# Miniprotein binders against q96jn8r1131to1294, part 35

Target 1, 164 residues: q96jn8r1131to1294
Amino acid sequence: TLEFLENHGKNILLSNGNRTATRVASYNQGIVVINQPLVPQLLVQVRIDFLNRQWTSSLVLGVITCAPERLNFPASACALKRAAWLLRGRGVFHNGLKICEKFGPNLDTCPEGTILGLRLDSSGGLHLHVNGVDQGVAVPDVPQPCHALVDLYGQCEQVTIVNP

## First folded at step 4 (miniprotein)

Design u1
Fold by ESMFold2-Fast, scan of step 4:
Structure u1 (fold): chain B 164 residues (1-164), chain A 88 residues (1-88)
Amino acid sequence: as target 1 above (164 residues)
Amino acid sequence: MTEEEIIKKIRELMLKAMKYFRKFKKTGDESYLEKAEELIKEALKLAEEYNLPELKETALWLLKYIYRILGDEEKLKEVEEELKKLKE
């Protein structure tokens, strides 16, 4: 039942029943959002299908707490100045402000086939999972409702939602 | 046919073109870009006929990428002018 919303960045093409997102141009305008709120204990997972090493940075993962169905997405998720908690490289960002220097692996170096997951614990802590391994709490006390967001930025040109 | 059937056909054409783009990126063989170009042009024609501006924009961006790699300056200029009209 998990799929990407039809409201997405301009460079995105959805396929496979809206479970695969492909960025078809440039390096930006690649934001996609999962179609239902990230409720506690729900694990949302995406697999990196295709990387273009022409670019230096890669995908960004996180959550937004605003309604995504009619949101005008900026060129990059990091340009979201409100209601956004994002994982980029090794950093954790809240509304454009870096709140943690090193968390989990470097997302700019994850290879094709990597499965990245987002989950809220019962206390509202946002967890990152990498290839099935819980990296711990990246962000405590995320406001609800929130929605899982993937920004197919730079190297990352395709992701697919995968079940546990 | 119906607009929804046309959107499905356009998406199928673009997905097939994306498979050729991936083959090009892995092999460097420009013949895959030529196959992708044909599919994207068919998708563009349908998007124009049915007034589907988001799909038209996607098709034009894909053509821009292809023509840049192929060094076709004339076709690249034409695509860039079409994209400017859509945004402005």
Scores: ipSAE 0.006, ipTM 0.207, lowest interface PAE 10.5, mean pLDDT 81

Design u2
Fold by ESMFold2-Fast, scan of step 4:
Structure u2 (fold): chain B 164 residues (1-164), chain A 88 residues (1-88)
Amino acid sequence: as target 1 above (164 residues)
Amino acid sequence: MTEEEIIKKIRELMLKAMKYFLKFKKTGDESYLEKAEELIKEALKLAEEYNLPELKELALWLLKYIYRILGDEEKLKEVEEELKKLKE
């Protein structure tokens, strides 16, 4: 069963059997990580439950390659640097650098109810799924093991893990 | 009660409040937000009594969220002033 880890950003409260994450303060400190490694063909999906349009940017999705159980999470996923490959807005980021432009839809504009998925293909390529539609390979050859990460940043104040 | 037991109780109150938030999201019934408010205020009282500033801040942010949804401008302002004092 997929759940968010009990180790998470300081502003997160888990509920619904650790399947719902709510950021209850500010705009940051909202990183959550899925409890199982992202193995090839496993599709991890989250639904955007609540957006606060007071903020301009929204959630970040991606993977981390460090062990998450005892990690001291930074204020935002972008600060994870070499350990993380992140989808933010329309860009793909690694180690503070934009490594791909204009990938998939703009995550800053996805409405409530959007279902976002992460999956590794058999070649280690990271795919983004949006409402069941595969957007293609965002990152080739992701190092393994890795874990799916959601940063409830800015507008995105609540997400829930949903089954395929 | 030990500090560890109090922290556990505060988190349990907040978790129960969030379950009421989920019921509100599903039904639109504002009475669930009122139940959540009551639980969060109990958590806030414990966090104040035992001098737990991080949990006090969390409880105040949850109240801010509820009062914003309810449109309670007076209570929202009171919570915002309390949060400002914690930062300073």
Scores: ipSAE 0.005, ipTM 0.191, lowest interface PAE 10.2, mean pLDDT 80

Design u3
Fold by ESMFold2-Fast, scan of step 4:
Formats: C-alpha cells, structure tokens, sequence
Structure u3 (fold): chain B 164 residues (1-164), chain A 88 residues (1-88)
C-alpha cells in the first residue's frame, strides 16, 4: 500500500499508518516521499488537511529520480540539487530552475480539503490532478524510476494519502 | 509493552493532539488547545520514560505550537529551554 517513507524532513511527524504527514514546527523541513516508485498510471493522491495562514506560500508537489531512502533532505524541496521536477505556486521547476511560468491552478491558494494527485502517463509525462480533474502534462519524459514527493512548506501543515 | 507498541502509542497521542489543535484553528475554541496539551504531555511522558529523544523533541515542538496559540509566555519559555537542552 501507499505510505510516506520513514526518511523525511526533520519537522515531519508521520501517523495513521504513515499515510498522514504533519509538519510540527516552523515553515520548512517538511519533505515527505511516497514509499514506492511512480509507475505509469499509478495515481498518488494527497488531501490538504490543514493550512496555517500565518505563512504566504504553500505546499510543493513533484518527483525526484534519486534514491529517497537515505537522502539528507534540504530545508525546502526547491533546494534539491539532484534531478527533481517540482510544482510550486503556478510554476514548474527542474533542479531549482523555473521551466514553466504558469501551469494549472495556483497551489498557494488551494483550500483545505483539496485533493492533489500525481500520475505518469504511458509516455512518461507527469500529470497533476486537482480534485479528480487532470490538469494535463506538467513535465514530459520524466526519467524512471521516479518517486512522488510532497513538501509541506509554508501554509500547508498536514496532508493525508487518499485512494482514488 | 514492546518499544514498537510504545512508539505507536506516542504517535497516536500526537496525532490525536494535532486533530484537536486543528479543531482549535477552525473554531477558535481554546478548550481544544487544552485537550491537545493534555495529550502531548502524555506523549512527552512516554518518550521520556522510554528514552526516545527524537519523539520527545517532536512532542516539545507541538507543545510550543500550543503554548504560542494560548499566549502562555511562561510555559512557552519552559518548552524552548527544554528544546535547547536536547541539542546539548
């Protein structure tokens, strides 16, 4: 079954059979990774459970193509120097470089209860799903294997893995 | 009780406390912060008894969040001092 890896950012507490991640301090150090590779057609979904409006920006979603089990996580996902493709706000980022200005809805404004999904299509395109609606291809030709990543940054203090 | 069972119990207490904390954030009802505090203090006690410093640190950080929201400056400072000691 889908779980968050026990290797995670230092401000994270896992609960609910490692299916719920809570950031218990500050605004950063909140990276979590799904315990198995994203294989084509697997839809990995998380629900936003709690937002702290003290902060301006919110969660980051994406994939990494390095082994996550022993990775020393940086303070934020956007600081990752290895192969990482991330969705933050409206932007798409590759290894910290913004490669697309505007894709999908603004992740900084998604309310509590929003379900965000990541899926690879048969051609290796990474799709974002928002409340069950496919937003299209955010990143073409993602190298495999890759792993789904959520950064509980800023406003987003809790997410839970949910089934399709 | 096994170490695995104790860790699970501590995590359950923290999860329940965080649910009450989030209920407070939605409602503004400080009684939920008091319930969260009680649960975290129980988790902290178990982490101390079983010498689990990583879980103790997490419990103290949650407690810091709770006392910040309560405006209890005295208890907030006590928690900050305990967190500082864990770094030694």
Amino acid sequence: as target 1 above (164 residues)
Amino acid sequence: MTEEEIIKKIEELMYKALKYFFKFKKTGDESYLEKAEELIKEALKLAEEYNLPDLKEVALWILKYIYRELGDEEKLKEVEEELKKLKE
Scores: ipSAE 0.005, ipTM 0.177, lowest interface PAE 13.8, mean pLDDT 82

Design u4
Fold by ESMFold2-Fast, scan of step 4:
Structure u4 (fold): chain B 164 residues (1-164), chain A 88 residues (1-88)
Amino acid sequence: as target 1 above (164 residues)
Amino acid sequence: MTEEEIIKKIEELMRKAILYFMKFKRTGDESYLEKAEELIKEALKLAEEYNLPELKETALWLLKYIYRILGDEEKLKEVEEELKKLKE
C-alpha cells in the first residue's frame, strides 16, 4: 500500500496510517516522499486538504532519483542537490534550475479538494494529473528508480494520498 | 576563479539556453534550438572541466531534449549513454 515514508521534513506529522501528512509549524520543512518507487503506469495521487492563505506560494510536486530513506531534507524541495525534478507554480525545475516556464495549471492557485497526480508513462515521461485530467509530459525520460515527492510549502498544510 | 563563480557562470549559460528553448516553443523556429545547443555545450564543457556532476546531468538532459526534437538519433544516443554512466 502507498504511504509516506517515516523520513520526512521536521515540521511534518504523519497520520491516517501514514497516508496523511500535516505541516504543523511555519511554512517550510514540509517534504514527504512516497514509500514505493514511481514505476511506469503507477498513478500516485494526493488531495489538498488544507490551505493557509497567509502564505503566497503553495505545494511543490515532483520526483527524486536518490534513495530517500536516510536523506537529510533541506528546508524546501527547491534546495535539493540530488537529481530532483520539481513542479512549482507553473514552472518545471531540475536541481533549482527552471527548465520550463509554463506547464499545466498554477499550483499556487489550486484550491482545497484538488487531487494532484504523478505518473510515469511507458517511455519514462513524467505526467501531472489534475482532478483526473492528464496535463501532459512535464519531464521526459525521468531516470529510474525515482520516488514521488511532495513539499508542503507555504499555503499547503495538509495532503492525503488518494487511490485512483 | 572560485568554484562558486564557475557554478554561477554555468547556471547563467543554461538559463540563457532555456530562454532560447522557450522562444522555439513559442515560434517553432529551429534556429533558437541551435543557439540553445551551443550554450548548453559550453555549460557541459565547464561542468566536465570542474567535475560538477549535478550540472553535467542537467546539461545532458537539456541536450537530450533538443536532439529528440531535432530527430538527431546519433547525438541522442550519445547523450543517453553519458546520462546512463552518471546514474551510478
Scores: ipSAE 0.000, ipTM 0.135, lowest interface PAE 17.7, mean pLDDT 80

Design v1
Fold by ESMFold2-Fast, scan of step 4:
Structure v1 (fold): chain B 164 residues (1-164), chain A 88 residues (1-88)
Amino acid sequence: as target 1 above (164 residues)
Amino acid sequence: MTEEEIIKKIEELMEKAKEYFEKFKKTGDEDYLELAEWLIFYALELAEEYNLPELKEKALELLKEIYKILGDEEKLKFVELELKDLKE
């Protein structure tokens, strides 16, 4: 059973057996990480439960290659630059660089109820799934071990892990 | 997107960043600084991608003011080097 780690951003409250993450304050400090490494064949899925329109941007998804149990999480996933490959808006980011301009849907506009998934293929390619549909390879050759990360940033105030 | 659309988006982001930065200066609430910083980084990315050096300079100037107030000497130096490179 997949869960969010107890180590998380300061504004996060975990509930529902650590399967639901709620950002209880502000717009930031909402990083959560899945409790198991993202290994090939594992599909990690989260559902967007609640969006607050007072903010302009929304959640970020991705992977990190540093050990999450000992991380002092920054205010936003963007600060993780070198150890992180991030999907934000329509872009794919690594080391502060936009490595892909338009990939998949715009994450800033996904509505409540959207299910977003991350999966590694057998060649180490990182895939985004949206409502069960594979969007293709966002990042090739992700270093391992890596861990799935969700940043409940801006509009996105609650997500829940969804098992198939 | 057209160049004009990108310019307007960057200006919108800069205006929001300034608004939050002013709120920080009035209240001392670090959440306003973090929001301003994020908006500036977004504006900076767009300005770099579309090769808009004047807007990149404006974004870096705002970031410089934030780091001056935070007393983050290392980040301040980084921003000053970027500003210098824009001229050269």
Scores: ipSAE 0.000, ipTM 0.156, lowest interface PAE 13.1, mean pLDDT 80

Design v2
Fold by ESMFold2-Fast, scan of step 4:
Structure v2 (fold): chain B 164 residues (1-164), chain A 88 residues (1-88)
Amino acid sequence: as target 1 above (164 residues)
Amino acid sequence: MTEEEIIKKIEELMEKAKEYFEKFKKTGDEDYLELAEWLIKYALELAEWYNLPELKEKALELLKEIYKILGDEEKLKFVELELKDLKE
């Protein structure tokens, strides 16, 4: 089954059989990665469990193309640079550059209970799903192998992996 | 948004925060202090996400000033640790 890797940001505590990630301090150091590569047709979903509204930004979703099992995770996913394609707010980012201005809903405003999903289509396009609704292709031709990542940044202090 | 546009936005957030901080100093109204804190935290998050350590440091130093006034020892310690990490 799908689980978060034991290698994660230093402020993360895993529970519920490594299916729940909680950021126990600060606003950063909250990166978690799914335990298997994101292959075409695999839908990875997480539910937002808890939001701390003392912060402005919220969770970031995306993929990384480097091996995550022994990676020293940076404070935030943006520092992964060339290895990461990230969805933050309404933007799509790669290597510190915003490559799409407005995609899907604003992730900074998704409430507790929202289910967010990542899936590769048969052409290697990365899709975002929100509460079961496909938002379309955020990133075409994702390099493989890649792994789904969640950065519990800012407001988002807890997520849980959920099955479709 | 270009890096130049992001830097400008962070600077605008910081200037707006300073305006609210000055209003707090004149009125004693803690609502202005809370608005200043919110804007600085927004600037801090942007500076971190776009890897602008000089602006991150400026945001942390302004936040430190606010937490000293509030007497919030735990939040002040948080800011001191973030500033220490920047210098390492």
Scores: ipSAE 0.310, ipTM 0.679, lowest interface PAE 3.3, mean pLDDT 88

Design v3
Fold by ESMFold2-Fast, scan of step 4:
Structure v3 (fold): chain B 164 residues (1-164), chain A 88 residues (1-88)
Amino acid sequence: as target 1 above (164 residues)
Amino acid sequence: MTEEEIIKKIEELMEKAKEYFEKFKKTGDEDYLELAEWLIKYALELAEEYWLPELKEKALELLKEIYKILGDEEKLKFVELELKDLKE
């Protein structure tokens, strides 16, 4: 059973059996991590439940290769300078450096109800799924073990883990 | 994205950053300052990637102003070095 880890950003409240994450304050401190490693064939999906358009940017998602259970999260996933591959807006970022200009749809414009998924293929390629549609390989050859991360940044104030 | 679209995006990010910076000045809430910094850094990344030195300079100048207020001497020093490199 997939759940968000109890170690998370300080503005997060978990509910619904740790399957729903709500950011209850500000625009940041909203990082959550899935409770088990992202292994090949596992599709991890979250649904965008609530957007507050007072803010400019929206959620970031991706993977980290460090152990998350005791990690001291920065205010934003964008501040992770080691062991992180992130999708933000239309870009792909590795440790704060932009490695791809345009990948998939713009995450800042996905509406409420959008289901976003992360999956590793058999060759270690990280895929983004949007409403069930595979966007292709965002990052080749991700080191293992890795863990799926969602940053409820800016507009995105609530997400819920959904089953395939 | 075309160069024209990127320039427009950078200008929009900078304008929004200035709005948050003004909110910080009125409220003293450092969350607005962090938001402004984040948007400026995003604009800076785009200006660097597309080789737009005039927009990079504008972004660095605004970032310099923010770091002076924060008293972050190390970050301020790095921004000043980048500005110096642009002018050489």
Scores: ipSAE 0.000, ipTM 0.186, lowest interface PAE 15.1, mean pLDDT 83

Design v4
Fold by ESMFold2-Fast, scan of step 4:
Structure v4 (fold): chain B 164 residues (1-164), chain A 88 residues (1-88)
Amino acid sequence: as target 1 above (164 residues)
Amino acid sequence: MTEEEIIKKIEELMEKAKEYFEKFKKTGDEDYLELAEWLIYYALELAEMYNLPELKEKALELLKEIYKILGDEEKLKFVELELKDLKE
């Protein structure tokens, strides 16, 4: 089954059989990665469990195409220089550069209980799902293999993997 | 994954990047340019991870041609330095 990898940002504590990730300090150092590649037809979903509204921005999710098991994670996913496609706020980012201004809902405003999903279609398009609703293709033709990543940044202090 | 599988993957990424760059030239749509760059950077990452310097050189040569066409002197300089280092 789907779990978060033991290699994660230094402020993360894993629990619930490595299916729940909690950021226990600050606002950053909260990157987690799913334990198996995001292959076509696999829907990876996380639920937002807890938001600390002292912070202004919230979680980031997306994919990386580098091997995650020994990766030395930066303080924020948006600092990844290569091999990263990320959704933050309303934007789509590639290697820290914003490549699309408005895609899907604003992730900084999603409430507790929101379920966010990532899925590859048969053509390699990366889809975002919000509460079961496909938002469309955020990134076409994602290189494979790729790995689903969640950055518990800012407001988002806890997420849990949920089944489709 | 076998070395043969990785080589094929890198070659597929390179060919797909060329296709997207051709679409960029025809349409002027910068999304195609970004896709071409992403695929080449992924090819470079795989070539580096699996120690395949000849494929790394091919990917860098493709980036060089793209940046030369775009007139991006800063990125072109970076690619030329990487190619020089690769030649030992």
Scores: ipSAE 0.000, ipTM 0.087, lowest interface PAE 19.6, mean pLDDT 80

Design v5
Fold by ESMFold2-Fast, scan of step 4:
Structure v5 (fold): chain B 164 residues (1-164), chain A 88 residues (1-88)
Amino acid sequence: as target 1 above (164 residues)
Amino acid sequence: MTEEEIIKKIEELMEKAKEYFEKFKKTGDEDYLELAEWLIKYALELAEEYNLPELKEKALELLKEIYKILGDEEKLKFVELYLKDLKE
């Protein structure tokens, strides 16, 4: 069963059998990681449950290639300077560097109820799915093992893992 | 950009924000206050991304002053909460 790891950002509260993550304070310290590696063809999906429009940016999602069980998470996912490939706004970031200006929809504008998915294809390409629609390859040749990460940053205060 | 370049950019954004805040004080033109807020939020986001807590605190303190002047009680409460979070 897919769950969020109990190692998470300090402002996160897990509920619903560790399938719902709520950021209960501030706008940061909201990183969560899925409890098993993202293996090819596994589709990991989260639904945006609650947005607080007080802040400009919203959730970030992507993968890390380091072991997450004992990782000291930074305040935001984009502060990860090693082993991280992240989708933020319309950009694709690798270790804090923007490697693509425009990919998929603007994540800062996805409404409540949006379902976001991450999947590796058989060639190791990382795909973003939005409401069931494959947006294409955001990152080719992701090193393995890798782990799906969601950062409940800014506007995004709650997400829930949903089954395909 | 290197970390040194990011620090310099954050400092430049903060100085521009202070300049616009001073222009607001002179003219009463709320467009300057809105520009100051935008620049501070940009600086805050960069300081967050690069894990620079001292610059993040400075940005939040300046944002707090702006929300006091705007009389936005709800946003002021959130900024105060974020400052407390930073110290934890």
Scores: ipSAE 0.000, ipTM 0.196, lowest interface PAE 14.3, mean pLDDT 81

Design v6
Fold by ESMFold2-Fast, scan of step 4:
Structure v6 (fold): chain B 164 residues (1-164), chain A 88 residues (1-88)
Amino acid sequence: as target 1 above (164 residues)
Amino acid sequence: MTEEEIIKKIEELMEKAKEYFEKFKKTGDEDYLELAEWLIKYALELAEEYYLPELEEKALELLKEIYKILGDEEKLKFVELELKDLKE
């Protein structure tokens, strides 16, 4: 029953029972959030469906610890200055500050068909999964409740929630 | 990277883009126009991510000039809407 929330960036259209998000304009205003909290051991996965190579940066994903249902989203997820832990390129960011230089693969280079996953472990560590492979702990001790966020930024114009 | 370093990076990208745009004007070589466009888009993405609306506006204004020359009406309209949203 995983779906994207109806509250999203203004350039997003939801389809496929709110399981597919398409950014229909520009390169920004593409934030979507999963409809239920990321509880320990829940693996939330999205597939990259379409990349527009005219832009240089791509998809950002991570978690927010604020209530997303009425949040006024900024144009880009990395502009969030509170309650946000994000993976962009190879960096890990907390509230706009880079806290890790090199983690996992470069998200700006993941091709169409890549499946990206977020999961909390039993100790509250946030894990990134890439094509089923656990990349390790990107962020320790994520506060609860938290919500999985995907920013269809730049190249990434479409993602679909996929079951394990 | 500090905010000051990001601002400097964006300004360097914009300056390089203007340099390529001037080379295009002198030579008519569209490769320079494509390089200018790419650099401006990179600068625009950085300005957006780091909440730098004045630099975002400058990048969009230069991108507007490039799309006028390319005759790309759809992209030009997008840039005009983005500029309008940024200001109000």
Scores: ipSAE 0.000, ipTM 0.235, lowest interface PAE 13.8, mean pLDDT 83

Design v7
Fold by ESMFold2-Fast, scan of step 4:
Structure v7 (fold): chain B 164 residues (1-164), chain A 88 residues (1-88)
Amino acid sequence: as target 1 above (164 residues)
Amino acid sequence: MTEEEIIKKIEELMEKAKEYFEKFKKTGDEDYLELAEELIWYALELAEEYNLPELKEKALELLKEIYKILGDEEKLKFVEEELKDLKE
């Protein structure tokens, strides 16, 4: 089954059979990665469980194409300079550079209970799903293998993997 | 390419980026700004690959200066967090 890897940001505590990630300190050092590659037809979903609104930005999610098991994670996902395609706020980022201004909803404003999903289509297009609704292709031609990543940044202090 | 050659290349990219940024400040031509940013990101990529944190810090400090001048709050916060990461 789907779990978060034991290799994660230093402020993360895993629970619930490694299906829940909690950031226990500060606003950063909260990167987690799903334990299996994101293959076409696999829908990986996380639910936002807890938001701390003293912070301004929130959850980032996306994919990395490097091996995550021994990766030394930076303080935030947007610091990943290689092999990373990320959704932050309304932007789409490749290796730290914004490649799209407005895609889908603003992730900084999604409330507790929101279910966010990532899926690859058969052409390698990365899709964002919000509460079951496909937002379309955020990133075309993602190389494989790739791994779903969630950064519990800022407001977002807890997420849980949920089944489709 | 040796590590010494990579260090020199990063330093050359940074100096050229500074020259383009000065041209941007004098002319307002955003093509110079785009060139400056491109070179700095290339310098950052090389510094990361070759594990050169001092040069990575210099490149991030230059980006921080640029984004402060532009008023780009989102990119400024990103660069400030990168700088914190280097110090941890």
Scores: ipSAE 0.000, ipTM 0.103, lowest interface PAE 14.8, mean pLDDT 81

Design w1
Fold by ESMFold2-Fast, scan of step 4:
Order: structure tokens, then C-alpha cells, then sequence
Structure w1 (fold): chain B 164 residues (1-164), chain A 93 residues (1-93)
């Protein structure tokens, strides 16, 4: 059973058996992490439930290779300077450095109801899935173990883990 | 003073707030430029600036000023909000 970890950003409230994360304040402090390592064949999916258009940017997702259970999260995922591979807007970032300009759809414009997925292939490639469609390899050779992370930044105030 | 400026920053899970009062838009510009420059030098990832101006017209000018200074100093502007004589600007690396 996939759930969000109890260790999360301070503006997060977990509900629905820890499968729904709601950011209850501001625009940041919204990082959540899945309770199990992202192993090959595991598809982790979240649905965007609510967008607040007063903000410009939106949800960030990706993986971290450090242990998340006691991690002191920064205000936003893009402030992670070690052990982090993130998708933000159209970019792919490794430890705060942009490594790809345009990958997949612009995450700042995905509407409510969009289902976003992360999956490792057997070669360690990190894939983004959008509404069931594999966007390809965003990051090759992700170190293991790694953990799926979602940052409810800006517009994105609620996500729910969904099964395939 | 007629213009109240509040700056919020977060570092290592702690939130810090600084509050200033200045008498003119010219003083506000000098203060905001210095703050944005120093906060970026310190490696802070996000900053929130709230301003209480003397009038809605002054608030609009100050909002434009903060957005311009933030962009010139290498910040990305996430949000600029003006409501009456109140301004809120959120910027990040």
C-alpha cells in the first residue's frame, strides 16, 4: 500500500489514509515523499486535485536518494542541492542544476485531474507518465535506493495517490 | 514613516522576519535593493516582501519597483499582488 510519509513539509496535512496531501497554507513547505523506495516496475501515480491560480508555478516531482524518514525538508524541492533529480515546469534538474531544457509537458500548466506518474525502468531510467502516457526517460541511471517526491508548490494545493 | 516593509525569509526550517518603516519611495527603493542583494549573497532560496503604502497609487509603483529590482538582481518573481495600498511580492532563485 502506497502512502505519503509522516515526515513532510510543515504546510502539509495528510488525509485519506495518508494517500491525500493538502497544502493548507502559503505557497511552499509542501514536500511529500512516498513511503516505499521507487523500485523497478513500481509505478507511483498522483492526481492533481486542486489548483490555486493566484500562484504562477506549480507541482514539482522527482526522486531523492537520501533517506527521507527524518530529512529536514527545505521550503521548496528545488533548494535540494544533493541527492535530488526533479522535474519542474519543462526542465529536469539534478541537485539544483538544470540538465534538460524541455522534457514532457509544462508541469506549471497541467490542469486539475491530471495523473502524473514516476517509474524506474530495468536500466535505472526514471520515466514520467502523464495521464497514462509514458513521456520517456527524464533521467538515466538513477542511483538506488531512491524515493519518489512530490512538491506541492505554488498552484498545486492537493494531490492524491492513485492506483493504475 | 509612511511606508512599512516586511521581509520574510526561510533558512534551514526556520522563518525570519524583518520589519522596516521608511518615509519615501526613494528610501524604500534603496532598502529593498540592498536587502535583495544581500539575501541572494547569503544563498537564500526564497524571499517574501510585504509593503503597506500610503496610497493605492504608491502601492502600484512600489510593486513595479520590487518586481524590477528582484529581476535585475537575479531573482525569479513567483507572484506580485497589489490590494489597495498593500503589496506582496514572492521571489525565489
Amino acid sequence: as target 1 above (164 residues)
Amino acid sequence: GKIRIRVRVEEDGKTYEFEFEVDSEEEAERLIEELLKRLKELGLEEVEIEIEADSPEEARRLAELVERLAKELGWRVERVEVRGNRVRVVAWE
Scores: ipSAE 0.007, ipTM 0.369, lowest interface PAE 8.8, mean pLDDT 86

Design w2
Fold by ESMFold2-Fast, scan of step 4:
Structure w2 (fold): chain B 164 residues (1-164), chain A 93 residues (1-93)
Amino acid sequence: as target 1 above (164 residues)
Amino acid sequence: GKIRIRVRVEEDGKTYEFEFEVDSEEEAERLIEELLKRLKELGLEEVEIEIEADSPEEARRLAELVERLAKELGWRVERVEVRGNRVYVVAFE
């Protein structure tokens, strides 16, 4: 059973059996991590439940290759200095540095109800899925073990883990 | 004209918000430079700056100014957005 870890950003409240994450304050401190390593072929999906349009930027998702259970998260995922590969807006970032200008849809404009998925292929390629559609390989050769991360940044105040 | 500047920072898990009002672009430049330099010296990891200018043209100039100053002072600029008279900038260490 997929659920969010108890170790999360300080503005997060978990509910629905730890399958729903709500950011209850500010615009940041909203990082959550899935409780199981992202192993090849496992599709982890979250649904955007609520957007607050007072903010311009929105959620970030990706993977980290460090152990998340006791990790001290920064205020925003893109400030991670550790081994992190993140999708934000239209960009792909590695440890805070942009490595790809345009990949997939603009995550800052995905509406409520959008289902976003992360999957690792057998060659270590990280895939983004949007409403069930594979967008392709965002990051090749992700080291394992790795863990799926969602940053409820800016507009995105609530997400829920959904099964395929 | 009147320029409103809002700065949000996080330190030790607490979020702080400051608001300033200045009368000119020159005054805005001096304030923003001092803020960005001081916040960097304090070891802050993230800053968000929101500006409300008198016109869209002024907002564009201020957006360019903030991006330039942030980069010169060692911040990594993640986002610069201009919507009408409003400017939104996010920068990390």
Scores: ipSAE 0.007, ipTM 0.262, lowest interface PAE 10.6, mean pLDDT 85

Design w3
Fold by ESMFold2-Fast, scan of step 4:
Structure w3 (fold): chain B 164 residues (1-164), chain A 93 residues (1-93)
Amino acid sequence: as target 1 above (164 residues)
Amino acid sequence: GKIRIRVRVEEDGKTYEFEFEVDSEEEAERLIEELLKRLKELGLEEVYIEIEADSPEEARRLAELVERLAKELGWRVERVEVRGNRVWVVALE
């Protein structure tokens, strides 16, 4: 079964069999990683459970290609300078550099109850799914193995893994 | 009156703090502008600013000032909070 890894950002509390992640303080230190590599055709989904509107930005999701089990996580996913492809707002970022201006919906405006998914296609393309709808290829040819990452940043204080 | 400004930046998992004391809003504006320019040039992607003003009115003016300066200098303002005479601002690249 998919779970969040026990190695996570300092402000995270895991519950519900490690399938729910809650950020219990501040606006950052909220990175969580799925416990299994993202293999082709595996759809990893999280539901936004709680948004705190005192913050402007919201969650970031994407993949990292480094081993996450002992990784010392930075305060935010955007501070990852190596081996990271991230979706934030409407942008796609690789190691802190914006590589696409507008992709999919604005993640900073997704309401509570939104289900966000990550999937690799057979060619290694990273897809974003929003409420079951494939948004297309955000990043082509992601190196493998890679691991799905969610940063409970800003507004997003709780997410839960959702299985089909 | 005295305005106290604390700036925190995080880089490579380490937190660096700087504390300044200035005597006027004009001096605060010059200091904050210089800091935001230099931090952005150094490639820092996040800055946290905490201000203690002499009054709630001054705190509100300083909050507006910091937000304006940050935006003019190319930072995205993540949060601005004012409570009494204190201000907190989080600015991102």
Scores: ipSAE 0.006, ipTM 0.305, lowest interface PAE 10.3, mean pLDDT 85

